# Designs tried in a protein design chat: miniprotein binders against Biotin--protein ligase 1, chloroplastic (HCS1). Part 4

Target 1, 330 residues: Biotin--protein ligase 1, chloroplastic (HCS1), of Arabidopsis thaliana (Mouse-ear cress) (q9sl92)
Amino acid sequence: AMESDASCSLVLCGKSSVETEVAKGLKNKNSLKLPDNTKVSLILESEAKNLVKDDDNSFNLSLFMNSIITHRFGRFLIWSPRLSSTHDVVSHNFSELPVGSVCVTDIQFKGRGRTKNVWESPKGCLMYSFTLEMEDGRVVPLIQYVVSLAVTEAVKDVCDKKGLPYIDVKIKWPNDLYVNGLKVGGILCTSTYRSKKFNVSVGVGLNVDNGQPTTCLNAVLKGMAPESNLLKREEILGAFFHKFEKFFDLFMDQGFKSLEELYYRTWLHSEQRVIVEDKVEDQVVQNVVTIQGLTSSGYLLAVGDDNQMYELHPDGNSFDFFKGLVRRKI

## First folded at step 2 (miniprotein)

Design Ga12 (from Ga with E27Y E30L W34E)
Fold by ESMFold2-Fast, scan of step 2:
Structure Ga12 (fold): chain B 330 residues (1-330), chain A 86 residues (1-86)
Amino acid sequence: as target 1 above (330 residues)
Amino acid sequence: MTIKITFKIESNGLTIEVEVTVSDPEYAALVFRELLELAEKFGVEKVEIEVRVEENGKTYKFTVKAETPEEALRILEEIIKRVKEL
């Protein structure tokens, strides 16, 4: 059983006077909450000199905020050197924070994965969560694909801007990020419904400068160009929000179809052959399918050697699920 | 009357937790239909729903677990009938 943390300090930083006034209002009301009766102290960036040390390799709030040119996302920042969950900070306080607010931490010791497993991030991993609103619940599950694309393109944009060699970040459906066959990141989305809107909280972990458990972007970069300047978490996060806002607006206006070609160029699954096993009357039947893309609901669309269409749910493919998919013809 | 509805489903690696608070049983029924249509479209096999009703200082709790959205809808229609009688 986990013990609850006694206290937590959150540093608030705003892009403009509008966000700065929000930060002051939140501090004066002391209105932010965290689970397990955690006591929350709110601190303005100007008051946080003791928590932010230049030589401590902590996330640089000013470097990030000065890079932001977005209209919605990343303009309000919450930071702590150590948190149980960036996701909890934004999701538990959705109604109190501007939509698009981001929470960043240097160390997250009670993180979340797809299966609700706890995983700890060492210093150097970019761990952040942010919020958005959607009205059409049918496309909410697709948001994780938009987020994935924005991460891969943000890394590309930072490398281009700094004149660095290309780091080929790929997407492993549904929500993982890979480089050279090794996992470098993951995405977790949750949603609540209130006032006819889906309140979505997006969590992202990206191995920028850590290397555990598998590898990181800077390790890949050093392997390709040992004398190169390193990628900074602040630069990647800034580029992420610039790219995400563009992609999110496109997605909301024109649907996922507008991003589909780029997504298929970026994911690991184009023309992938998969062997799917099904039990029929205590005998194992193997079907070979080739991945074609995504269905409108965001599941894998595949074609069998029998020219039949299949919708695949990799982690949920039980005997009953597979039987349903085998009968599904387009 | 305060009716709090909590849906929890998992789809495509995304956990969708839907929490809706309404004051009207008929609007609650509309919300149930929309959420079950969403679950069905995403191929969710199992649905867990909690309905919490607060009226005149009393709290009533209904928990629904179903193997199909169709089964869940049938159970929820019965719950709405009971809530209307409170």
Scores: ipSAE 0.012, ipTM 0.430, lowest interface PAE 9.0, mean pLDDT 77

Design Ga13 (from Ga with L14F F42L)
Fold by ESMFold2-Fast, scan of step 2:
Structure Ga13 (fold): chain B 330 residues (1-330), chain A 86 residues (1-86)
Amino acid sequence: as target 1 above (330 residues)
Amino acid sequence: MTIKITFKIESNGFTIEVEVTVSDPEEAAEVFRWLLELAEKLGVEKVEIEVRVEENGKTYKFTVKAETPEEALRILEEIIKRVKEL
């Protein structure tokens, strides 16, 4: 085949002259790498006219960058029309990229064999990854909740600015996004530790305008108001970084407690009753617990019928997280 | 002496990979105590740690898998003792 999954082009775009100089340096050094011996070609935004783009549907770098008003996050952008993983781009090149850099792709793919069986995500899904640094490992896992909250608030902000109907994006703990009982997005966080810092890579997928029959934000919007203006990935991503930087600052200064009330208003689990199966010896006992919130470690905090507090942990053996929860008395 | 410690933990859907390189057994012991304390605070019960030691042109590999933090500490103390004997 003429197209190779072992080769990709990365377009580099900066918000200011500082980020533009970083992009030029990276291109001259040719230092960005991807797994599985993928050949990487670096292209500056000024040279990007040489790339073949889908005119009406490709992520608009200028629209996004012009919307950015942040001081740290989203100011350095890496874009490719097609990637195996935006997360790999930022995590494998953490030391080469400014902290806060974002990678975006129009199509995410996986697999290639002797047959033409290559899976590709529907175009219109907002798929991005970005980086941050943290020093306190105890609170690192809580960052995924800050990210989730920033996504839900970003969608609301864009809807408000465009005069659109309310789209009720909810959080399904620990890292999924739902609308009307259907999954519209997910978050993947990983971290490495180097030089006394946790190097965090955050990946987000959000179904904005991907085609039927899958659910997306614009499909929900059209169902409510068929003649409404549609949500754009670029506007949501810009709003996301504005909200995320604000929430990240609050989180770093005041801890998750500063965000927990908003988080509980946004998640699916307030006062939810859950049946937990406790295995003691050869007996399986079903116990009902009521979700109260999060523990300091970020697990579900619940109260049992015995009025005792429990921390609920996934056991990894069930796809139904309610069946796979194990209670531990606090 | 070069001691490379690789520690992977999963907490609440979040994966943390720690890789620390130290030059002496005493620093390695401090890193182990810190990592186990971190794992405990994150609610991680099961621990997997890989230790690679390069000394006098030879490479040694130790893998620690433990069901409890207490068991992990005991095994790590024994590894440090053996590393000091290289």
Scores: ipSAE 0.402, ipTM 0.719, lowest interface PAE 2.0, mean pLDDT 81

Design Ga14 (from Ga with S11T N12D L14Y)
Fold by ESMFold2-Fast, scan of step 2:
Structure Ga14 (fold): chain B 330 residues (1-330), chain A 86 residues (1-86)
Amino acid sequence: as target 1 above (330 residues)
Amino acid sequence: MTIKITFKIETDGYTIEVEVTVSDPEEAAEVFRWLLELAEKFGVEKVEIEVRVEENGKTYKFTVKAETPEEALRILEEIIKRVKEL
């Protein structure tokens, strides 16, 4: 029979005494769960000397935690050297964790069973997931755009603070991050509905320091300024939560419209021409449209050469940016 | 009566899982309309909804699979009629 990873150690770290007491409570209850009967061991940061070594290239919990100045997000941290999914850690334990908790891993692996090979993310990739709550299901899908924008602005903020050249991180709708035409990151959001609230889990992968065969932020930086100091995952994550909390508050108070102009300056799709393929009575019809922006619901708004308006949905249409093609998924 | 409704939507970059528990068929009908509105908003062509009803110690399970939200609504209306007979 196929065996999943049998055990996992999660290190818990809190920003203040309040979060530290939460960590102690979770350890005492031993209540955190992972799928496939994975045995979970909870360790407080103060007890994690064997897992967190000063000279290792492991994520530096203290560097991250000391940098954050947020009031909600990122104040409770869960870390493991290797996980199958940071997303599973936060989503399966949503009810046990403070909302805004983040899970980080140095290596994320995929692949289970006798016929599958294990894939591992290279060290230096920033892999994290965090939680939030929303009440209005109509705007929940828009959160991925707020997250994308927060990542791009966080990278810019870190570069500005360190006196580094601007790294032009762009958004490829709906949820990918690109630099110089190459993918450097992606975002995945899931939500469950409970007690009149959407419990949202956000997963982010960002290639910060992966090395030469794969494009990453530090490879781009070295190409622009070979002698520069490198970007650190801890600094980017800290800046991310600072930007995300600010943008999330604006989004909740004023709607996505408050972030819309910045989003359009950051995405790849301004004035893009796209071929939309739709199926009408078993015939494929092609219409050429020009991307104008987003609808209030967060879908692509486009105008045809006939001046007709089109709304393109993530699920109803398959979007190939490089081919300029939107095709209905079968 | 306990009616548990489970719904999952997968889109590019987003997954939404809804689990709602209600106590009567009228509330269930409201939830179904809301879920189908969400499916339409996400551009979901195919709909899958699971309805689990517990009444007098017995459990009944209904699975709705439809190619359009309109088809799903018709099936769900039939399920509501059956549930009212419990």
Scores: ipSAE 0.013, ipTM 0.483, lowest interface PAE 7.2, mean pLDDT 79

Design Ga15 (from Ga with W34L E37L L38F K41L)
Fold by ESMFold2-Fast, scan of step 2:
Structure Ga15 (fold): chain B 330 residues (1-330), chain A 86 residues (1-86)
Amino acid sequence: as target 1 above (330 residues)
Amino acid sequence: MTIKITFKIESNGLTIEVEVTVSDPEEAAEVFRLLLLFAELFGVEKVEIEVRVEENGKTYKFTVKAETPEEALRILEEIIKRVKEL
């Protein structure tokens, strides 16, 4: 076997006796693994007092778990003060963990991104990953949009509950979150296919109480209402799972169309005019198109100035013009 | 002979990974079928293919990246052809 000097402590927390028994079983079997032969030690929440830092800025497991009223998502929690990847924890152990399990860390020292860029997480950023199963591959790519909506609505719900002004979190397709033109978060989805099911791992980073390198929700809130209560990562995560479970059930029952109007109200791209560049031999061809929405597979649907329909596969995103492949003239 | 084929498909912010293990190169046709199915479902942006062959105590590894389903299938076909020559 491959050896590694890396070690990791994972704290397990369950919502009810059912999840608590799962946690005890996992600890007894010592069955959780991480890539690169990382040594894993499992600790029950009741044993974790010595791992909590002296300051109260560490993620509060009890505050989160007491807020959960879901039937499936977020009921089993894995936490570590520092991890290389919350995504690796849930994806590598998909078969060992209840579907819907969430992993949270205070500091992620090596991030993952869609572009393979390292995303470093300062303390105060809400960094989490969770799992779900889907059977219909045609709608799997749309799950990231359901996740995005759940984040934006969770922020609004927490603000509403606390009597705070709404923070208008917007979606930049396909997987970024913005406030006032500045990035506050991102989503990474991966899936494996096994036994005719897609095992989906969802990773989310959301700047709640960290200001650098861009901005955070609490910085925006302080600008609007300086004396207000601040947003807590635990409250947002709890609200997220409440909204996600509701939206996921609607999505599975009625399709993305049930969420489509809310998505278009929330994204940055309604009626956006863009120039799509395509290379034909050694020449650059430019086409002007207007974003109409999403195709059934989750790509941008646009109409040209000649009323032709296009499905766009951009290799980069820009609000002035796109570099990308114009896939189909309809 | 054991042939393990792993392919990763990136599409629209989502990464899908499929792993198939077969005992001879002809069984790899199922991998072609799955790759075509995923290309049809997701409108692939990038594909990464890894083929690992173990035979008589020796291990061979082939890794390829592609930006289109057509390119990925061509490369997979060439890898399987090379594996048959082992």
Scores: ipSAE 0.206, ipTM 0.606, lowest interface PAE 3.4, mean pLDDT 78

Design Ga16 (from Ga with E30W W34L E37Y)
Fold by ESMFold2-Fast, scan of step 2:
Structure Ga16 (fold): chain B 330 residues (1-330), chain A 86 residues (1-86)
Amino acid sequence: as target 1 above (330 residues)
Amino acid sequence: MTIKITFKIESNGLTIEVEVTVSDPEEAAWVFRLLLYLAEKFGVEKVEIEVRVEENGKTYKFTVKAETPEEALRILEEIIKRVKEL
């Protein structure tokens, strides 16, 4: 009698026989669930012929999977042509999926079937989510930086392998990606704590080839080299997991310090001067500080003209990069 | 009695969520200790807690937002006291 909740079809693809058996088990149990009692249909890659349209520019599962050389991340793939959230797929099913599983969609939409105002992401945007586990909560916030760095280095690797001009993807702290002053991507991390471990779900959106008024990597590439071959989402994602697994292993073994120099070369904030506004007894006090880097907890470390140290929190302050202004959210 | 407790801890753009269902107010006290442990472990002070209680066909909902673990604990202790009186 009521308009039904959204339904979705999830295509399962594994790198080896091990992941293929997991996919078969999930399909047989029909064990994957989504919020709001969404009806989920599980399909093996071998059965997905009718969902993959060659002329539709759908994500190429085989091209991605054949590029994977990782031991942990990206070896189990969940794909759908259209989803409300890749993040929900991996986070809601964390216990059912191998750790390191990735979900990819061609179109991500906001709004339920009963809503007239449904937003859809531009086609050609690389939208994916994957999972990992961590034990030390004090370093969990730093994972966003490891992910950001892996994206920027993956783009460089693909350009290098294809003999293309270097696309300078920069990090806007804490979790945005920029090219030539325009946002090309973002990272969202959520975590749940269960069985003495932090179950982390990482979501990434990266404008690779979306053809929209907003910029994308291929638009930047065409501006630099009009005759060049285009970047493919599958190539970027494969390179991402290769870089991420390497950086994640370094991070877990040696801490963020092992990646810190590369991170500061890649972010937008080296030596940035920022005005910090604070309220002291009914007066607004402005202090000028210079960004030095990150604290051990992952917040901005800055130094005032008086050589005093400041720790700036994005969740406690508003940070406008282009204005260099931080205001406390009281 | 069914007590569902949902924690949200925000730190540097990262959200940590914990959901626990207990049947006894004293068990809920252990969940509050877990909240303090997580806040301390992360070094974060921003906490959002939702407590949903179902008793004798009635549903009660409490929402707590706190900037310090001490404030959160004080509010949660008051909620437990009220729940025990249901």
Scores: ipSAE 0.014, ipTM 0.483, lowest interface PAE 8.3, mean pLDDT 79

Design Ga17 (from Ga with T15E E17V E19T)
Fold by ESMFold2-Fast, scan of step 2:
Structure Ga17 (fold): chain B 330 residues (1-330), chain A 86 residues (1-86)
Amino acid sequence: as target 1 above (330 residues)
Amino acid sequence: MTIKITFKIESNGLEIVVTVTVSDPEEAAEVFRWLLELAEKFGVEKVEIEVRVEENGKTYKFTVKAETPEEALRILEEIIKRVKEL
């Protein structure tokens, strides 16, 4: 076949001299790998002026790095103008990269999802992935909720700093972000286990400045205040890591209970009535339950008309919240 | 002997892959008990576990798919018995 081997250029950028030395070491070793025999070329930010243009609508590495004030997350940045998956960059290279490293791309032509679905990201979407470590497997599934909350609060922070009207970003359990009934983002987490630690890779897509026909944060903002300044991907990502580091530290120290009230104020499901399916003798019976919150395992906690408590799980063949829920008695 | 155990869990849209490498069947049995306890804590019903054994340059592969943790444990105990005979 006339197929050339896939090739990819990764630009490495560090917040301080510490991260810059890591970048130099990685380039000298040429140790980063990607799937499908993709050939990887590593470039330092100082060498990347032909790939990173300030007058292009490309992600502005300097604007992002200058905005972050974190101690751990987002201090080491990997960028490429086009990638198959930011998630693959961080997950395949977990052992080589500082924990908390972030990968960003302007165009992601293949994503990775819960069902191995693909995302087609237009330019203007904030597409990123980053890493973290956890030791207690019981709370790993809850990390998605911490990430979701950090995104919603980051958007509010940027709007506040710019004097912009409130954009009501809501969480649709378990991992989607919505504005005015339309999906504007999603979160995908994967984890591996090594050396008694869970190595978690977090992927986020957020429609910040996508063109039509998709909706985005800036389209919502213009609808509310047509003459307002636009939200920038770099500022949102910086604010995200500030909020995420704070929330992650609270979560690790005090558990999800420390974030629970804010999460329930932000999600779409408080007091929601839903229909759940029970299979009895090959018959589908529908029952109505009321959402109360989350169980300790991170599934939906619901109450039936008999005041009995239930844990709701998604059906393996259905990702619609209102279809394919399986009820288990607690 | 090298025994590599890979366990895949999906919990609330998060995919978790646990890989543990041990050198003997007794350690493998302890890992299996821990993985099934982890599955119970995650509230997962369906279990998929892959066991790869390397002994004297030969590779043996076993795949366990079960609808309940109890069924998975029964199958894993049978695999351990076979591995002890290698």
Scores: ipSAE 0.326, ipTM 0.695, lowest interface PAE 2.6, mean pLDDT 81

Design Ga18
Fold by ESMFold2-Fast, scan of step 2:
Structure Ga18 (fold): chain B 330 residues (1-330), chain A 82 residues (1-82)
Amino acid sequence: as target 1 above (330 residues)
Amino acid sequence: MTIKITFKIDGIEVEVTVSDPEEAAEVFRWLLELAEKFGVEKVEIEVRVEENGKTYKFTVKAETPEEALRILEEIIKRVKEL
């Protein structure tokens, strides 16, 4: 692991002169690092003409930045045409970057940099990661619900602004996004504890305009309105940060309860009936329950036909959403 | 003394570094509350302790959060004796 598998160029862009000065400072220090000895070159947006081709369908930094009206999130942007992980950029450099910084890439890849063994994601997928700080570790797990809700509302806002039919993006608990029964996105959160605060890195992938074989938002839109203008990654990301900052402030001030009703209207699990298997005296007992929502701890809350309350603990062996099967655990 | 705790929980990876065994015990309780919230039954926690130029590594694997807490409390007792 001394050998470098890749090099990348990170383009830095700021909303105001404050963020622009941060970008200059980072470039002068050459302080941003990536795992596996990846060589990192830092480039200011003003110097990036040779890295962006007009016909490359690259993420448009200016279009995104001009849409930002937030006070904290998305005001400092890191972009690269290719990265192994946007999440690695923000999480490995948390202490160097302003909190709320976002990293975007056009292509994510896996492999050792050799042409034969490199897998690349399709262009058109909105892939980004950003950071936030929280003091109360007990509510850190709920942040992924706030993020997923902000994504669904951002899509609706962009459709509304463009006069398009709404795309019904749904949440599959805990962290997946679906349209018409097909996955269009996912969320990954990681956190570290430092200086009495939880440093949270949020990664999001959303299929906006990527090709086959998976579905994407623009494919759904074309099915509903064939002559419509397409959704742009830059517009969705801008709308996301507007919604996320609003929801995050509400969440921090009033708790998840303030967002809970909207979350339940958006998730796939309202009124879902599931079979819970329980072991009694070496016999398997099955109870049919109806999902009611989340407990205060974030477990699924359900009510049986026997009018009893159940807390359900999903994992890979215990909860099959489409089959409606959960095994109750002691 | 440096105590690094790594815990993976259903899509969330938590890393905590503390210098105090008492603070580590509080972190362990918090992490187990997270495991319960996400329905993580099989708990895996890595604890790395660096003291006086020596490194100690503990890997906790448990079928329940209660069992994990018992093992973690035993680790803290051993760390206090270093």
Scores: ipSAE 0.000, ipTM 0.312, lowest interface PAE 13.7, mean pLDDT 76

Design Ga19 (from Ga8 with T17M W38Y L42F)
Fold by ESMFold2-Fast, scan of step 2:
Structure Ga19 (fold): chain B 330 residues (1-330), chain A 90 residues (1-90)
Amino acid sequence: as target 1 above (330 residues)
Amino acid sequence: MTIKITFKITIESNGLMVEIEVEVTVSDPEEAAEVFRYLLEFAEKFGVEKVEIEVRVEENGKTYKFTVKAETPEEALRILEEIIKRVKEL
């Protein structure tokens, strides 16, 4: 296999003059890099008229940016019609981009997923990645739960504003999103540690208006209200950053306890019973335990009939976790 | 006389991937080993499930690259200390 000589164009868009000056500086320095020696061309929004078409399926930069009222997140936007990975754009360029920058693409031909699975992103899926910084490594794993909540609340917020029935988006621990038993999204958080800070890159895929491969929010909505206006990726993303910034501030100030009641109302695991296999003097004993919530480290906390506590970890396949055995740890 | 050492530690735990990358310029490779020990102790707090360490050493225009895979932080540190000892002999 030969190394790719692919090229891509990244359109830079800022909320205010501050972000616009950052975009100009990045373009002048040509400092953004991608893996596999991909040639990167940086374009300011004002210069991107030929790339931005009145296509119903193209992400509308202006619609998104005009909706943003945040102070940190989503104020600097990177967009391309086609990318290998939005996550790679923000993670490989963390030091070059303002913290809170978001990258969006209409088509992602090679995604990042969990270690053994590749995330595929058909057109109409909301695919984005953004950055944040944290100092306390003990709570970094919990950030994925804050992100999950922000997505579910953003969908509800957009439905409310448009007078639509609420779509019941549920969280499947640790990082998946479901509607009516079908996966509609996933979250991938990666972190690097530099200069006493955790540099966190968050990737999100959400099936908004894609016809493949399983289902999407607009398909669910049409089933509930056939004559309704459709959900737009731009409005969901804007609502996401509004909710995320509020939840992130609560999380950083008051810890996950400030969000845990909402999280437990939203996830699929309240009162779920799972089988735990313990070894007692060379004998295997199976116990049924009930999911109680999350430990301080972000693992599942469960309690058995004998009031013993278990910290449950997923294996490489989250479906096998709930069907199979888990290890006693607490 | 100056040695540039880059450590890249990848830890996977509970759906979160933590990648710790530290670059150190030292006059003695043993200084780099102490930095690495501190990073492993820190990483262990995340309940390490998998550890992969990439070590890149640059000295006098020559580059040496080592990849260390271990099941425990203690094993990884022991292997790294052996690699650092070998680099001193080059």
Scores: ipSAE 0.000, ipTM 0.337, lowest interface PAE 11.1, mean pLDDT 74

Design Ga2 (from Ga with S11A N12D G13K T15M)
Fold by ESMFold2-Fast, scan of step 2:
Structure Ga2 (fold): chain B 330 residues (1-330), chain A 86 residues (1-86)
Amino acid sequence: as target 1 above (330 residues)
Amino acid sequence: MTIKITFKIEADKLMIEVEVTVSDPEEAAEVFRWLLELAEKFGVEKVEIEVRVEENGKTYKFTVKAETPEEALRILEEIIKRVKEL
C-alpha cells in the first residue's frame, strides 16, 4: 500500500442500534477511504470524549442526534473537528455508508503540506454533506433546488419552534442562499452513475454563528430581536433533514412541480427584469427580459419585451442578479 | 472487459461528475448518448470525456474533447468500434 502524508479521525454516531452496528462494523473493517492517500482512523462516539476536550463551540453530536426523527436521512453521522472536505468523506465512501449518511465538520480547510498556506472556514458555519440515490438522471440536477428549499424551510421551522421572528432566507438561483442581500450559504451537488442508479452527494455550507466578514443567521436574528436565544447548528441540521425527507418524497413521487410554487415564493427572481447583453460586431446589443420561472431542465425561463422566449443557461450565460445583467460566457 | 467512463458537466455553481463502469461496449455507447443528452440540457458547449478500458491486465485510455455534443458522440462511437476489436 502507499504511505499517506495526511491523517484524519472520523467519529461515527448512530441514531439507533441498527446504525450503531454499522459504525462498529466500519471501525472493525477499517474500510473508509479519503482522496490523496489520506490515512483514516475511525472512532466510535463512546470513544470520542477526548476529541472535544478543549472546544466549547464544537458541533454537539448528541444534541443533533436527539433532534432527528427521520426514517432515512441523517440517522448515521460522521464528524471530525477539522476536514478538507465533508463532501469527499461521503462521496468517496458512498458504497460503504448507509444512504442518507451525513458528515459534519467544525472547520473545513483547503491546502496541503507544511509550507503551503492553509485556508480555514470560519468556526460556527454549518458545513455538512449527505448522500441519496436517484434513478432518473433527467431530474438529478433539480435536487439542488429541493435541498435549498429544505434549508430555507428548516430555518423557518427552528425560528417558529423557538418563538423567534422569521429570518427571510432567499434562494439566488441556482444554488446560493441570501439574507438581506448578503450570501449566507451555498449548495454543491455531485453524482456518480453505477448499477443503474445515480449516487448523489450533497454539500451544504450555511453561516449560522460565524463572524466577519460576511453576515450569519444569528447576526440577523440579533438585529431583529437582541435578547433572543441564538440558533444552533444542531437544531437547524435536524430540522433540515425533517424538511428534506418530506420534500424529497414529494419530489420523487410528484416531480418538482409539487415544490415549484414554494420555490418561486422563496427565490429572488420572480418578475425580475434582466438585461441580456450580446456583442454584434463591435456593438453591444441589449435585450430586456422578464424572468418567468424555470424550464423542466432547471434553466431560467424569460420573456423579452418583444415576446420572444429566452432560456438562460448557467454555463452559457454570466448572470449578475444585483446588476440584472446577463452576458454570454466566452 | 471493464470500461470506466468519466464525464464532467459544469454549470454555474453546479458540478455533476459522472463515473460509470460497464463491461460491454454496447452499454458504454448507451451511457455516452445519455451523458451527451445531459450536457445539452445544461447548455454545456464543450465536452471532455475520459474512457478507460481494462482487458486482460492491460489498460487503454481515450480522451475525447469536442466543441459540440454531436461531434463528441461521433468520436465516442468510433472509440467503441475500436474497443470492440480488442
Scores: ipSAE 0.000, ipTM 0.249, lowest interface PAE 15.8, mean pLDDT 76

